# VHH binders against o75319, part 212

Target 1, 181 residues: o75319
Amino acid sequence: GNHIPERWKDYLPVGQRMPGTRFIAFKVPLQKSFEKKLAPEECFSPLDLFNKIREQNEELGLIIDLTYTQRYYKPEDLPETVPYLKIFTVGHQVPDDETIFKFKHAVNGFLKENKDNDKLIGVHCTHGLNRTGYLICRYLIDVEGVRPDDAIELFNRCRGHCLERQNYIEDLQNGPIRKNW
Key: E = the ipSAE of ESMFold2; O = the ipSAE of OpenDDE; V2 = 0.75 times the mean of E and O plus 0.25 times the DockQ between their complexes.

## First folded at step 14 (VHH)

Design le29 (framework vhh_4orz_3; at its last look DockQ between E and O 0.74; V2 from the best seeds 0.00; counts 0 for: pae O 2.3 > 2)
Fold by ESMFold2-Fast, scan of step 14:
Structure le29 (fold): chain B 181 residues (1-181), chain A 120 residues (1-120)
Amino acid sequence: as target 1 above (181 residues)
Amino acid sequence: EVQLVESGGGLVQAGGSLRLFCAASGFTFSKYAMAWLRQAPGKRREWVALITSGDRTSYADSVKDRFTISRDNAKNTVSLQMNSLKPEDTAIYFCAARQFPYMNTEYDYWGQGTQVTVSS
């Protein structure tokens, strides 16, 4: 159905670009059919996403959708100029090594193709927080060699919300580095 | 003002050792990856060693097992311990800073370099 995801209204639509990186995180956009259940100021459609990114003087070059559904919006709701990648992830468990590898491969491929511009990699799950924050931080720790607490602090500050799932935080802080890049 | 200032270069005989230092100021040093690069006369700069903000290290094949990079965040310094020096190590050695070393292609900050000369 067209029911609004639980707690979706509790989160800022889109965070700030993580400085020095190509990452920006946001909550899932909702297609037009959801707007009847939302006040005008609560609407966050695919069009609203691109308007908010432009208002920050930024430009999206890739969207990575981590949700386990396509009921919220369809790839055809996005501009044809912006590639869309779906990586199906379940909401409560730490993403497995295959998922982490797919994410790293997508990011590395984007960076190689976009070395001559400053376009951003937009990453979202339902709330743009736990799965989104985990995979972005995992990339910064494993590939960029960032301290786990620094990666988490940077994500939390730029997203405007703190990672909530203790198992995700624990894996980032104390888990093994995945050398699958 | 951002500054990277190298020291510790000099003349040394083949098989000898030198320790280079780079003192950083004007930015949040602990959040940056730090690198050493070198340039011999008439050649392009080549990367030598890198230490990430999380203390992970990597080295060029030509210096692996001979050079060790380290950092001291309390003193805002990065160091390069160079052992078993060869005449081919003769170059100007530059300190450079880049916050995300694999995501970005350019260094954010550069030092002016320090000369290392290895005699046969």
Scores: ipSAE 0.718, ipTM 0.880, lowest interface PAE 1.0, mean pLDDT 93
Fold by OpenDDE, look of step 15:
Structure le29 (fold): chain B 181 residues (1-181), chain A 120 residues (1-120)
Amino acid sequence: as target 1 above (181 residues)
Amino acid sequence: EVQLVESGGGLVQAGGSLRLFCAASGFTFSKYAMAWLRQAPGKRREWVALITSGDRTSYADSVKDRFTISRDNAKNTVSLQMNSLKPEDTAIYFCAARQFPYMNTEYDYWGQGTQVTVSS
């Protein structure tokens, strides 16, 4: 249905670009059918997403959608110039190796194809926090060799909210490195 | 003031070993990836080795299994152990720092370089 996700209103719509990276995290934008259930200032549509990104003097080059549903918005709601990638990611549990690999592969592919620009990889789940933060941090840790606490701190600071799930944090800090191939 | 100061360079015979050091100051060392690069006369500067903030190491193919990069965050130093040196390893070796080793970002800070000469 068109019910607003729980606690969705509690999170900032869009974070900041993570310095030194091409990542930006945001909560899930909601298509027009959800607006009747929201105050005007609470609305965050695909159009609003792009407006907010533009306000930051940035440009999205890719959207990675980690939600486990398709009810929030349609890829057709996005500009044709911005590719959309869906990676169905179950909430609350640490993403499996396949999910992690899919994410890494998508990011690496984007970076390879976008060396001539500074477009961002927009990543979101429902709240743009836990699943989103985990996978971004997992990439930084596994692929780029960033110290786990530094990755987490960077993400939290830029998203404006801290990762909440202890199992995600624990896995990032103490879990094994996942395969990059 | 940010400083990177290399040391340990010199003249060595082929097959010999050297250990280079780089002392860093003026920035949060532990959050940066550290790299060694070298430039031989008439050649382009080339990447030699990198160690991330998470102690992940990588090497150029030309030095793999001969060189070892390491860091000491307590002392704000990065080292390059160079074994089985070859005349083609002759170059000025530079220490460099980069906050994030990803996204093809440029190095933020550079040392002045130290000369390494390997004689045949």
Scores: ipSAE 0.160, ipTM 0.615, lowest interface PAE 2.3, mean pLDDT 93
Fold by ESMFold2, look of step 15:
Structure le29 (fold): chain B 181 residues (1-181), chain A 120 residues (1-120)
Amino acid sequence: as target 1 above (181 residues)
Amino acid sequence: EVQLVESGGGLVQAGGSLRLFCAASGFTFSKYAMAWLRQAPGKRREWVALITSGDRTSYADSVKDRFTISRDNAKNTVSLQMNSLKPEDTAIYFCAARQFPYMNTEYDYWGQGTQVTVSS
């Protein structure tokens, strides 16, 4: 059903644009059927997402949905002008090389298609934190050559919450560069 | 005020070596990718070498195996060791900075350039 994801209320809905990048992270928006379980101030629908992005004077040009389910909202709930991509990403363990490649490929395709604008890639998992932070940081480290600690610090600051999964943090800090882009 | 100041340019004979330096100030140097670019008379500016904030390096094919870029975050400097110089390496060499070399299409900061002239 319409059960609110565990701990979902504990997270800020939308982060800030990561300066110098095209990324913004957020938690999964919940379609209207979930709102029976939420106080009005707790609601965060697909419409609320776009309103909050607009309030930051930003525009989404792509949404990458990292969740392993389709129960939270339907792609049809998004404006037709915003491309949507689902990359099924298993939680709780470091994403495999194929998942990392798909994410990098999506980012690189977006940059090529949007080189003449400043639209953002919105990335979310359930909470917009661990899987989302891992893949954004993995891109920054592998493709942009950023130091792991700097990538993590930037993500944490802009998301408004620190990465929580120690295995993700350890892999970002000490794991190999993935050259699969 | 942000500054990038190149030095070490000059006149050298073909086959010789030269080392360029770029001194940076006014920004968090360790968080920036640094690059060398060059512009020969009548030509478009071209990328030569890159060192990311995480110390990964890359080079244009025309200078690969002859040039080495390095950085010293303690001194806020980038250098370019140029060996086996050829007349076609003659150009004004610029130091430039941007945070994310693949996402950022333009550089945030530029030096004024230093002339390198390689004679036969």
Scores: ipSAE 0.793, ipTM 0.900, lowest interface PAE 0.6, mean pLDDT 93
ESMFold2 (binder alone), look of step 15: mean pLDDT 87; pTM 0.878

Design le3 (framework vhh_4orz_3)
Fold by ESMFold2-Fast, scan of step 14:
Structure le3 (fold): chain B 181 residues (1-181), chain A 120 residues (1-120)
Amino acid sequence: as target 1 above (181 residues)
Amino acid sequence: EVQLVESGGGLVQAGGSLRLFCAASGFKFSKYAMAWLRQAPGKRREWVALITSGDRTDYADSVKDRFTISRDNAKNTVSLQMNSLKPEDTAIYFCAARQFPYMNTEYDYWGQGTQVTVSS
């Protein structure tokens, strides 16, 4: 379908780079066919994404798409030079351990292959908030050993919106560390 | 201004113990991972121990089970308890800071170092 996701317009298109990390979070880009339902200032296509990243003097090296759908845009709408990874995650429920490990593996692989540049890992779900913020914070807590509240604070500040789902916040604060290596 | 100042080094006999301290100022200490590295004469600097901002610890295999790193955020200090010291532990020991220790390869801040000498 060509329907705008619920509350999509309520969120900033792109956050700021999380300082000291390679992460930047954003809401799902919408391909050209959605633009008939949007005012010019509401449009956020794949092209708009890359323009906004450039405006921040940053460059994307990887996009991780956490949405459970393929209807919003196609990988072919992205520059050929930017790898695209799809990790299907269901909204509302805390991502399972397999999903968490896939995310960590993708991030670690990117960092290993990009030691000689400062390119960013772009992460999005539908709103670029709950699933996105959960997985980025999970990485910072589990891999980087950051305090849960510090990880959440950093994400919220840079995204420009606070994590909303209580079950995600509770898992980050009180859940087990998912150790993979 | 940012400062990291090490203390507690000295001369000790093999099998003995030393406790190193690092006093930090000029940055948000509680948000940084803190590390100890060492450099022996004629050798490259090597990583010894790390404590993350969330109090997770990691050690080089050569010092595992002998050294313990800890931090005190109220005092802006990190310490390294060194037990069962060997002549091979002789080196200048440096305190260093970086926020995301596994994502970044370079440290943001360094101390001047403190000498540890272990006699046979």
Scores: ipSAE 0.706, ipTM 0.874, lowest interface PAE 0.9, mean pLDDT 92

Design le30 (framework vhh_4orz_3; at its last look DockQ between E and O 0.88; V2 from the best seeds 0.82)
Fold by OpenDDE, look of step 15:
Structure le30 (fold): chain B 181 residues (1-181), chain A 120 residues (1-120)
Amino acid sequence: as target 1 above (181 residues)
Amino acid sequence: EVQLVESGGGLVQAGGSLRLFCAASGFTFSKYAMAWLRQAPGKRREWVALITSGDRTEYADSVKDRFTISRDNAKNTVSLQMNSLKPEDTAIYFCAARQFPYMNTEYDYWGQGTQVTVSS
C-alpha cells in the first residue's frame, strides 16, 4: 500500500556525511504515488534525495536499502550510475550475523572499488536511524576498531537524530564483535 | 597546532629492550587510531604497530610477540614497548595518527621520528 510509514515525517530527510567516512544516512525516499498523501514540503522522493545530496556538494556512489519491504520506491527510480543494494533487515531486533556480514561485505567492496573517488555510501532503512545507525556503527566498531560510544555519537550527530532502540545501543556498547570475513 | 613528539629512542644491544613514547597535542587524541612506523636506511617506510581508538591492537609479522603498543588517553600518549630487539629493528621510528585506520589510506598526522639503533 501507499500509506506513509509511521513517524516518517518526524525525521530529517538526509543527514550529513560522517567526517572521515564515506557514510551518509537518510530516511527512505518515497515514490510518486505517496505524494498525494503529503504536503509539498514533506515530499521526499528518490529525485529529492539526489538533489539534497548534491546540495551538500556530495555524490552518492552506492545506496544500501535496509527496509524490509519494496513498496517505498523502485530501483528503477534511481540513476543507473548509482548501484542499489537491498539487504532485507527486520526492524526492532538486532540484525543477525548474516545481515551484518552482508553489510560489511558491501561496504568493503565499495571502498575497494572506489579508492579513486570520494563518492558516498548512502544507507537507509525506514527512518534512516535505528537499523541504519546500528549497521553503520557496527561497521565502525568491528572493522575500524572505534569505541562504541564514539561511533554512536558520531552517527547521531551526523544523522541529526539519536538512535532510539535500547537493544541496538546495548548490543553496540556491550555486544560481541561480529565476524568481518 | 597539531604535534606528535616521539621519545625513548637510542642505542641498545641485541636482545635488549626499549620503550618509545609519543606525546600528542592539538587534536582529540582519544578519537584517533595511533600507529608506529619505521624506516631503515635505504628501505621503505613500513608499518609496525597500530592501536585503534577502541584499543584494538595489530602488529607487523616481523615484530609480533616482541613489541607491544599501548595508549593513555588521559595523557594523550602512545607507547611502543620493544623487547628482544634485533639489529634489523634499527630504524627511525615514527608516530602517526589516523582516525579510521582501514577506511582511510593516509595518516592525518606525523611525528618527526626517533632513532633506534640495535647493535650486534
Scores: ipSAE 0.823, ipTM 0.913, lowest interface PAE 0.5, mean pLDDT 95
Fold by ESMFold2-Fast, scan of step 14:
Structure le30 (fold): chain B 181 residues (1-181), chain A 120 residues (1-120)
Amino acid sequence: as target 1 above (181 residues)
Amino acid sequence: EVQLVESGGGLVQAGGSLRLFCAASGFTFSKYAMAWLRQAPGKRREWVALITSGDRTEYADSVKDRFTISRDNAKNTVSLQMNSLKPEDTAIYFCAARQFPYMNTEYDYWGQGTQVTVSS
């Protein structure tokens, strides 16, 4: 259906680039069919996403879609020049090791292929917060060796919203490092 | 003004030990990964050791089990304890800083280097 996700309007569309990294987080864009349920200032289409990133003087090189659905927008709604990767993740649960490894491989592959540019990895779930923040922070902790609280603070500040799921925060702070990256 | 200042280099006999220090200023040291690299006469620079902002350590195979890297965020200092030194360890040793070591290939800041000479 064309129902707007619960609480989707409560979140900023796009965060800021996380300084020193290639990451930028945002909430799910909604294709044109959702616009009749939104005020003009609430609209956030795939086109709006790219416009907002350009306004920050940034450029997307990859989109990683963490939602468990394809109803919000289609890959065809994105520019042909920007790769799209779908990693189906269930909300509310900490992502499993297979999901974590897929995310890390995608990020590492992008970085290896994009050494000569400064393009960003755009990551989103429904709200661009819990699953998105978890996987970005998990990458920073496991691959980059960042302190968990520093990773979380950086994400929260740049996203403009704090991670809400206590089980995600607890796993980041106290969970094991997943080393197959 | 960002500065990295190395100290502790010198002349030592094979099998001996040295401890190098790097004093950092002008940036948020605790958020940066710190590395030691070295350059022998007529050779390219090579990476020796790394300590991340979260205190994870990594070493080049040539120095593994002989060298130990550590950091003191209260003093803005990174150290390299070098044991069982070999003539092949003779080089200028550089301190370098990089916030995200695997995401970025270039170091953000470099020291001037300190000479280590190991005699046989």
Scores: ipSAE 0.729, ipTM 0.875, lowest interface PAE 0.8, mean pLDDT 92
Fold by ESMFold2, look of step 15:
Structure le30 (fold): chain B 181 residues (1-181), chain A 120 residues (1-120)
Amino acid sequence: as target 1 above (181 residues)
Amino acid sequence: EVQLVESGGGLVQAGGSLRLFCAASGFTFSKYAMAWLRQAPGKRREWVALITSGDRTEYADSVKDRFTISRDNAKNTVSLQMNSLKPEDTAIYFCAARQFPYMNTEYDYWGQGTQVTVSS
């Protein structure tokens, strides 16, 4: 189906680049078939995503999709020049160590392949907030050695919305550092 | 203007100790990873020690267990305590800064260096 995801309209479509990183977060873009239920100012298609990124003078070099479905858009809706990676991430619970490892591995691979450019890793779940924020912050904490509260503050400010799930926040602040490789 | 200013270098006998300091200004020090690097005459600059913004430390194998990096965010300083010094530790030591040590391939800021000479 073509149901607009619950609360999807309540979130800013695209955040801002997290300064000093290669990350930008956004909510799931919706293919044209969803637009029948949206006012023009509410639309956020794959094309709209790329236009908004260009308006920030940025360029995507990878999209990491954390959702379990391809109902919202198809990889074919993206420019063929932009790699797409799906990492199935269950909601409601803290992502498991295998999911965290896949995310870290994808970031590391991107950095190696893109060392000579400044392209960004776009990360989204449905709302671009809780699962997205958790994995980005987990990377910053475990790999870059950033303090949990500093990682969370940076994500919240650049996304334009605060992380909401208590179990995610508590795991970032008080949970163990996970292995990187 | 961003500045990183090293001090504490000098001449020391083998087996001795020396403490280097790096004073930082002009940027948000607590958000930056800090590193020490060194360059011996005729050799390539090499990484020595790292302290992340979250206070985790990492050392080159050649100095592990002899050198200790630390930071004081209240004073905007990084220190390198060097114990059990060897003649091969002789080099110009540089302080450097970058926000994210694995994601950032280049350092944003460099000091001018301080000479450490270890005599037999």
Scores: ipSAE 0.788, ipTM 0.897, lowest interface PAE 0.6, mean pLDDT 93
ESMFold2 (binder alone), look of step 15: mean pLDDT 86; pTM 0.873

Design le31 (framework vhh_4orz_3)
Fold by ESMFold2-Fast, scan of step 14:
Structure le31 (fold): chain B 181 residues (1-181), chain A 120 residues (1-120)
Amino acid sequence: as target 1 above (181 residues)
Amino acid sequence: EVQLVESGGGLVQAGGSLRLFCAASGFTFSKYAMAWLRQAPGKRREWVALITSGDRTYYADSVKDRFTISRDNAKNTVSLQMNSLKPEDTAIYFCAARQFPYMNTEYDYWGQGTQVTVSS
């Protein structure tokens, strides 16, 4: 089924670039087959994503898709020039160490390959909030030494919505640092 | 051509104040974090202060509550206000820039330094 994800319409499509980082967060784009169930102003296709990023005078260099499904859009719906990485993550649970390390590796690899440009790493789950915010904040805390509350505030402000899952927030504030390096 | 040019150094007595400036050119200043590091004679460089592109500030414990870092993106300038100076603050002060303060620890660009001497 072509059902719109629960509460998907409640969230802003795309946040702002997080200053001092290459991250931008957004909710999952929905391919054209979903548009019959949406008002024109509710549509957010892969094309709409790239148009909104361009409107902010930004450019995507990588998309990291954290959803546990491929039903919302296909990599083929994205411009061929933008790399796509799928990291399957289950909702509600704090991502495991393997998932965290895969995310860190992808970010570090992108930054090494893109030293001479200002392209962004786009990160999304279904709502672009809990799994997305957790992994971005986890990266900032573990790799860059940002204080947990500062990382969370920066993400919330730039996304335009606050992290909702208390277990994610508690892990970021009080959980162990995952030292992959 | 990238340039970072420091100014404002000099001789001051203990308890005095100095304000350092760093003028940047040749890169998109507003997208870079800016830092001050210092090197005393015969010692390694130590980090003093950092200001992110989003105006968040961080300080070394040795200068906390005495030094204030700020930036002016319209002028491509970063400043370091140094109060309650101690003889231990005597060093060459370097301006440095890095694009991703949360992504790497290396600095992309460095200035030539400005001398600060604090007499007892």
Scores: ipSAE 0.000, ipTM 0.167, lowest interface PAE 12.4, mean pLDDT 87

Design le32 (framework vhh_4orz_3; at its last look DockQ between E and O 0.91; V2 from the best seeds 0.82)
Fold by ESMFold2-Fast, scan of step 14:
Structure le32 (fold): chain B 181 residues (1-181), chain A 120 residues (1-120)
Amino acid sequence: as target 1 above (181 residues)
Amino acid sequence: EVQLVESGGGLVQAGGSLRLFCAASGFTFSKYAMGWLRQAPGKRREWVALITSGDRTDYADSVKDRFTISRDNAKNTVSLQMNSLKPEDTAIYFCAARQFPYMNTEYDYWGQGTQVTVSS
C-alpha cells in the first residue's frame, strides 16, 4: 500500500557527502501519492531529493536503490540524465556476498566512467541507514582498506544518524573481507 | 602545516638494502593511506608501494617480493624496506598521503623526496 514506512519521519532526508568519497546517503523518496499523508515540511519527493543535493552544491550521477519494493517511487520520477540501479536487499539480514559484489561493481563502474567529474553516488534503502550504511562501509573496508570503526564513524557523522543494527555493525567490525572485486 | 619528510636515501651497491622513512605531521595520519612513488631521470613518476589506514599493503610488480612497506601510527611514520636493490631502482623516492587510495587518483600530500642511487 500507500502507507508511510515505519519511522521514516524520524530520519533526516539526506546526509552530507562523505568527504574524500563519492558517496551520499538518503532515505527513500516518496512519490506524490504519499504527500496527502505528510505535512508540507515532511515531504521528500524525488524532486525534493535533487533540490537538497543542489543546495549542498553537489550533483548526483547515480542512484542505487536498495529497497525490496517498487511502491515508494518509480525510476521515471527521476531526471532522465541520472542512472538508476536497483539492488533488491532484504532488511534485518546482513547482505549476502552476491549483493555486496553487485554494489562494489556498480561503484567501481561509476568511478571508472566518471573520473573526469565530481558527481556523487546516491545510496538509499528505506531509512538510508542500516542497509545503506552497511554497503557503503563494506566498500570502504573491503576495497579502500579503511579500518571498520573509521568507516562507521565517517558514515554516521555524514548521515547524521548512527547505524542501528548490531548484526551489521558486528559483521563490519569482525566479519571477513569479501574478496569479490 | 602539513609536512611529509623523507630520510634514509643514499648510495648502495647492487644487491644491497636500504630503509626509507617518512615522518608525517599536521594531519590525522592514522586515517590516511600512505604511499611511496619514485621518479628516475627522464622517466615519469611511478607508484611503488601502498599501505592503507587498515594496514593492507600493495606493491608494483617491479618491486614485489623485494620491498616491504610498514607504518607506525604512534610515531606518525611510514617506512619502506628495500632489499635486493638493482641499478633500475635508482630514483628520487617520494612519500605521499591519500585517504581513499583506490577511489581517488591524486594524492593529498607529498614529501620533497629522497635520492636512492644503486651502483652496478
Scores: ipSAE 0.709, ipTM 0.872, lowest interface PAE 0.9, mean pLDDT 92
Fold by ESMFold2, look of step 16:
Structure le32 (fold): chain B 181 residues (1-181), chain A 120 residues (1-120)
Amino acid sequence: as target 1 above (181 residues)
Amino acid sequence: EVQLVESGGGLVQAGGSLRLFCAASGFTFSKYAMGWLRQAPGKRREWVALITSGDRTDYADSVKDRFTISRDNAKNTVSLQMNSLKPEDTAIYFCAARQFPYMNTEYDYWGQGTQVTVSS
């Protein structure tokens, strides 16, 4: 249906590019059918996403959609020139190793194919915060070898909201390094 | 003003050991991955070793098990212990910095280099 996700209005639509990385995080864009339940200033469509990215002088080269549903927008609502990848990620649990691997694989594939440009990987879940922040930080920790607290601080600052799920935060800070291959 | 200053180079006999140091200033050292690269006469500059901001290390196959990279965040230094040196290790060795070694294909900062010469 057309139900606006709980608390979706409370989050900034799009964060800032995480400096030195190719990541930008945002909340799920909502197709036009949701807009009758939104004030004009609350709207955030796929078109609005791309406009906001252009306002930052950036360009998306991949969208990774972490939501467990397909009701928010259709990939056909995105420009054909921007690859789209769905990785079904269960909420409320630390993502399993298969999900983490899929995310790492997608990022590494993007970097290989986009080494000659500066396009960004856009990552979103419903709110662009907990699942999104976890997987971005997991990549930075496991692949780039960043300290957990530095990864979390960078994500929080650039998203404009702090990670909320304590089990995610604890796993990032104290949990095992996940296999990169 | 960012500076990377290498030291510890010199002449050493094959089979010997040498320890290089790189002193860093002008940036938040603890948030950077540090690397050593080298350039032999007539060759392209090649990567030798990496240590991430979280202390993970990686090495070129040609130096693995002979070289050890380490860092001291309190002193803003990175070092390269080079054991079992071979004449083919002869090169100018450069210290370099980037934040994310797999995402950043280029380095932000470079040192001026220090010469290592390994005699047969």
Scores: ipSAE 0.728, ipTM 0.870, lowest interface PAE 0.8, mean pLDDT 93
Fold by OpenDDE, look of step 16:
Structure le32 (fold): chain B 181 residues (1-181), chain A 120 residues (1-120)
Amino acid sequence: as target 1 above (181 residues)
Amino acid sequence: EVQLVESGGGLVQAGGSLRLFCAASGFTFSKYAMGWLRQAPGKRREWVALITSGDRTDYADSVKDRFTISRDNAKNTVSLQMNSLKPEDTAIYFCAARQFPYMNTEYDYWGQGTQVTVSS
């Protein structure tokens, strides 16, 4: 259906680029059919996403969609020049090793193929916060060797919202490093 | 002002040991990966050792099991213990800082370097 996700309106549409990285997080954009249920200032479509990214003088090179549904927007709503990757990620639970690996592999592939530009990896779940934050932080911790608290702080600051799920935070801080290959 | 100042270089016989130090200032040291690079005469600069902000280490194959990198965040220092030195280890050794050592290709900050000479 076209019901607005719970608390979706409470979150900033788009965060800031994480300095030193290629990551930017945002909440799920909603296709046109959802606009009827939103005030004009609440609307956040795929087009709005790209406009906001441009306002930051950035460009998206990849979108990783972590939502567990396909009802929010279609890949066809995106520019053909920006690849779209769906990684179905269950909410509220720590992503499994396969999900983590898929995310890492996608990021690494992007970095390998985009060495000649500064395009961003856009990552989103429903709110662009918990699942999104976990996987980005997990990457920074596991691949970049960053301290968990520093990764979390960086993400929170750039997203404009803090990770909320204690199980995610605990896993990032105290959980084992996941295999990178 | 960002500064990286190397010390501990010198002349040593093959099989000997040296310990290099790097003192950092002007940035949040604890949030950066620190590394050592070297440049031998007529050769390109190459990375030698890296320690991430989370204290994970990585080494070039040529120095693995002979060199050990470590850091002291309280003192804003990074060190390189070099054992079993070989003539081919002769080079200028540079201290460098890199916030995300694998995502980015360039180091953010560099030192002036210290000469290490290993005689046969």
Scores: ipSAE 0.849, ipTM 0.920, lowest interface PAE 0.5, mean pLDDT 95
ESMFold2 (binder alone), look of step 16: mean pLDDT 85; pTM 0.861

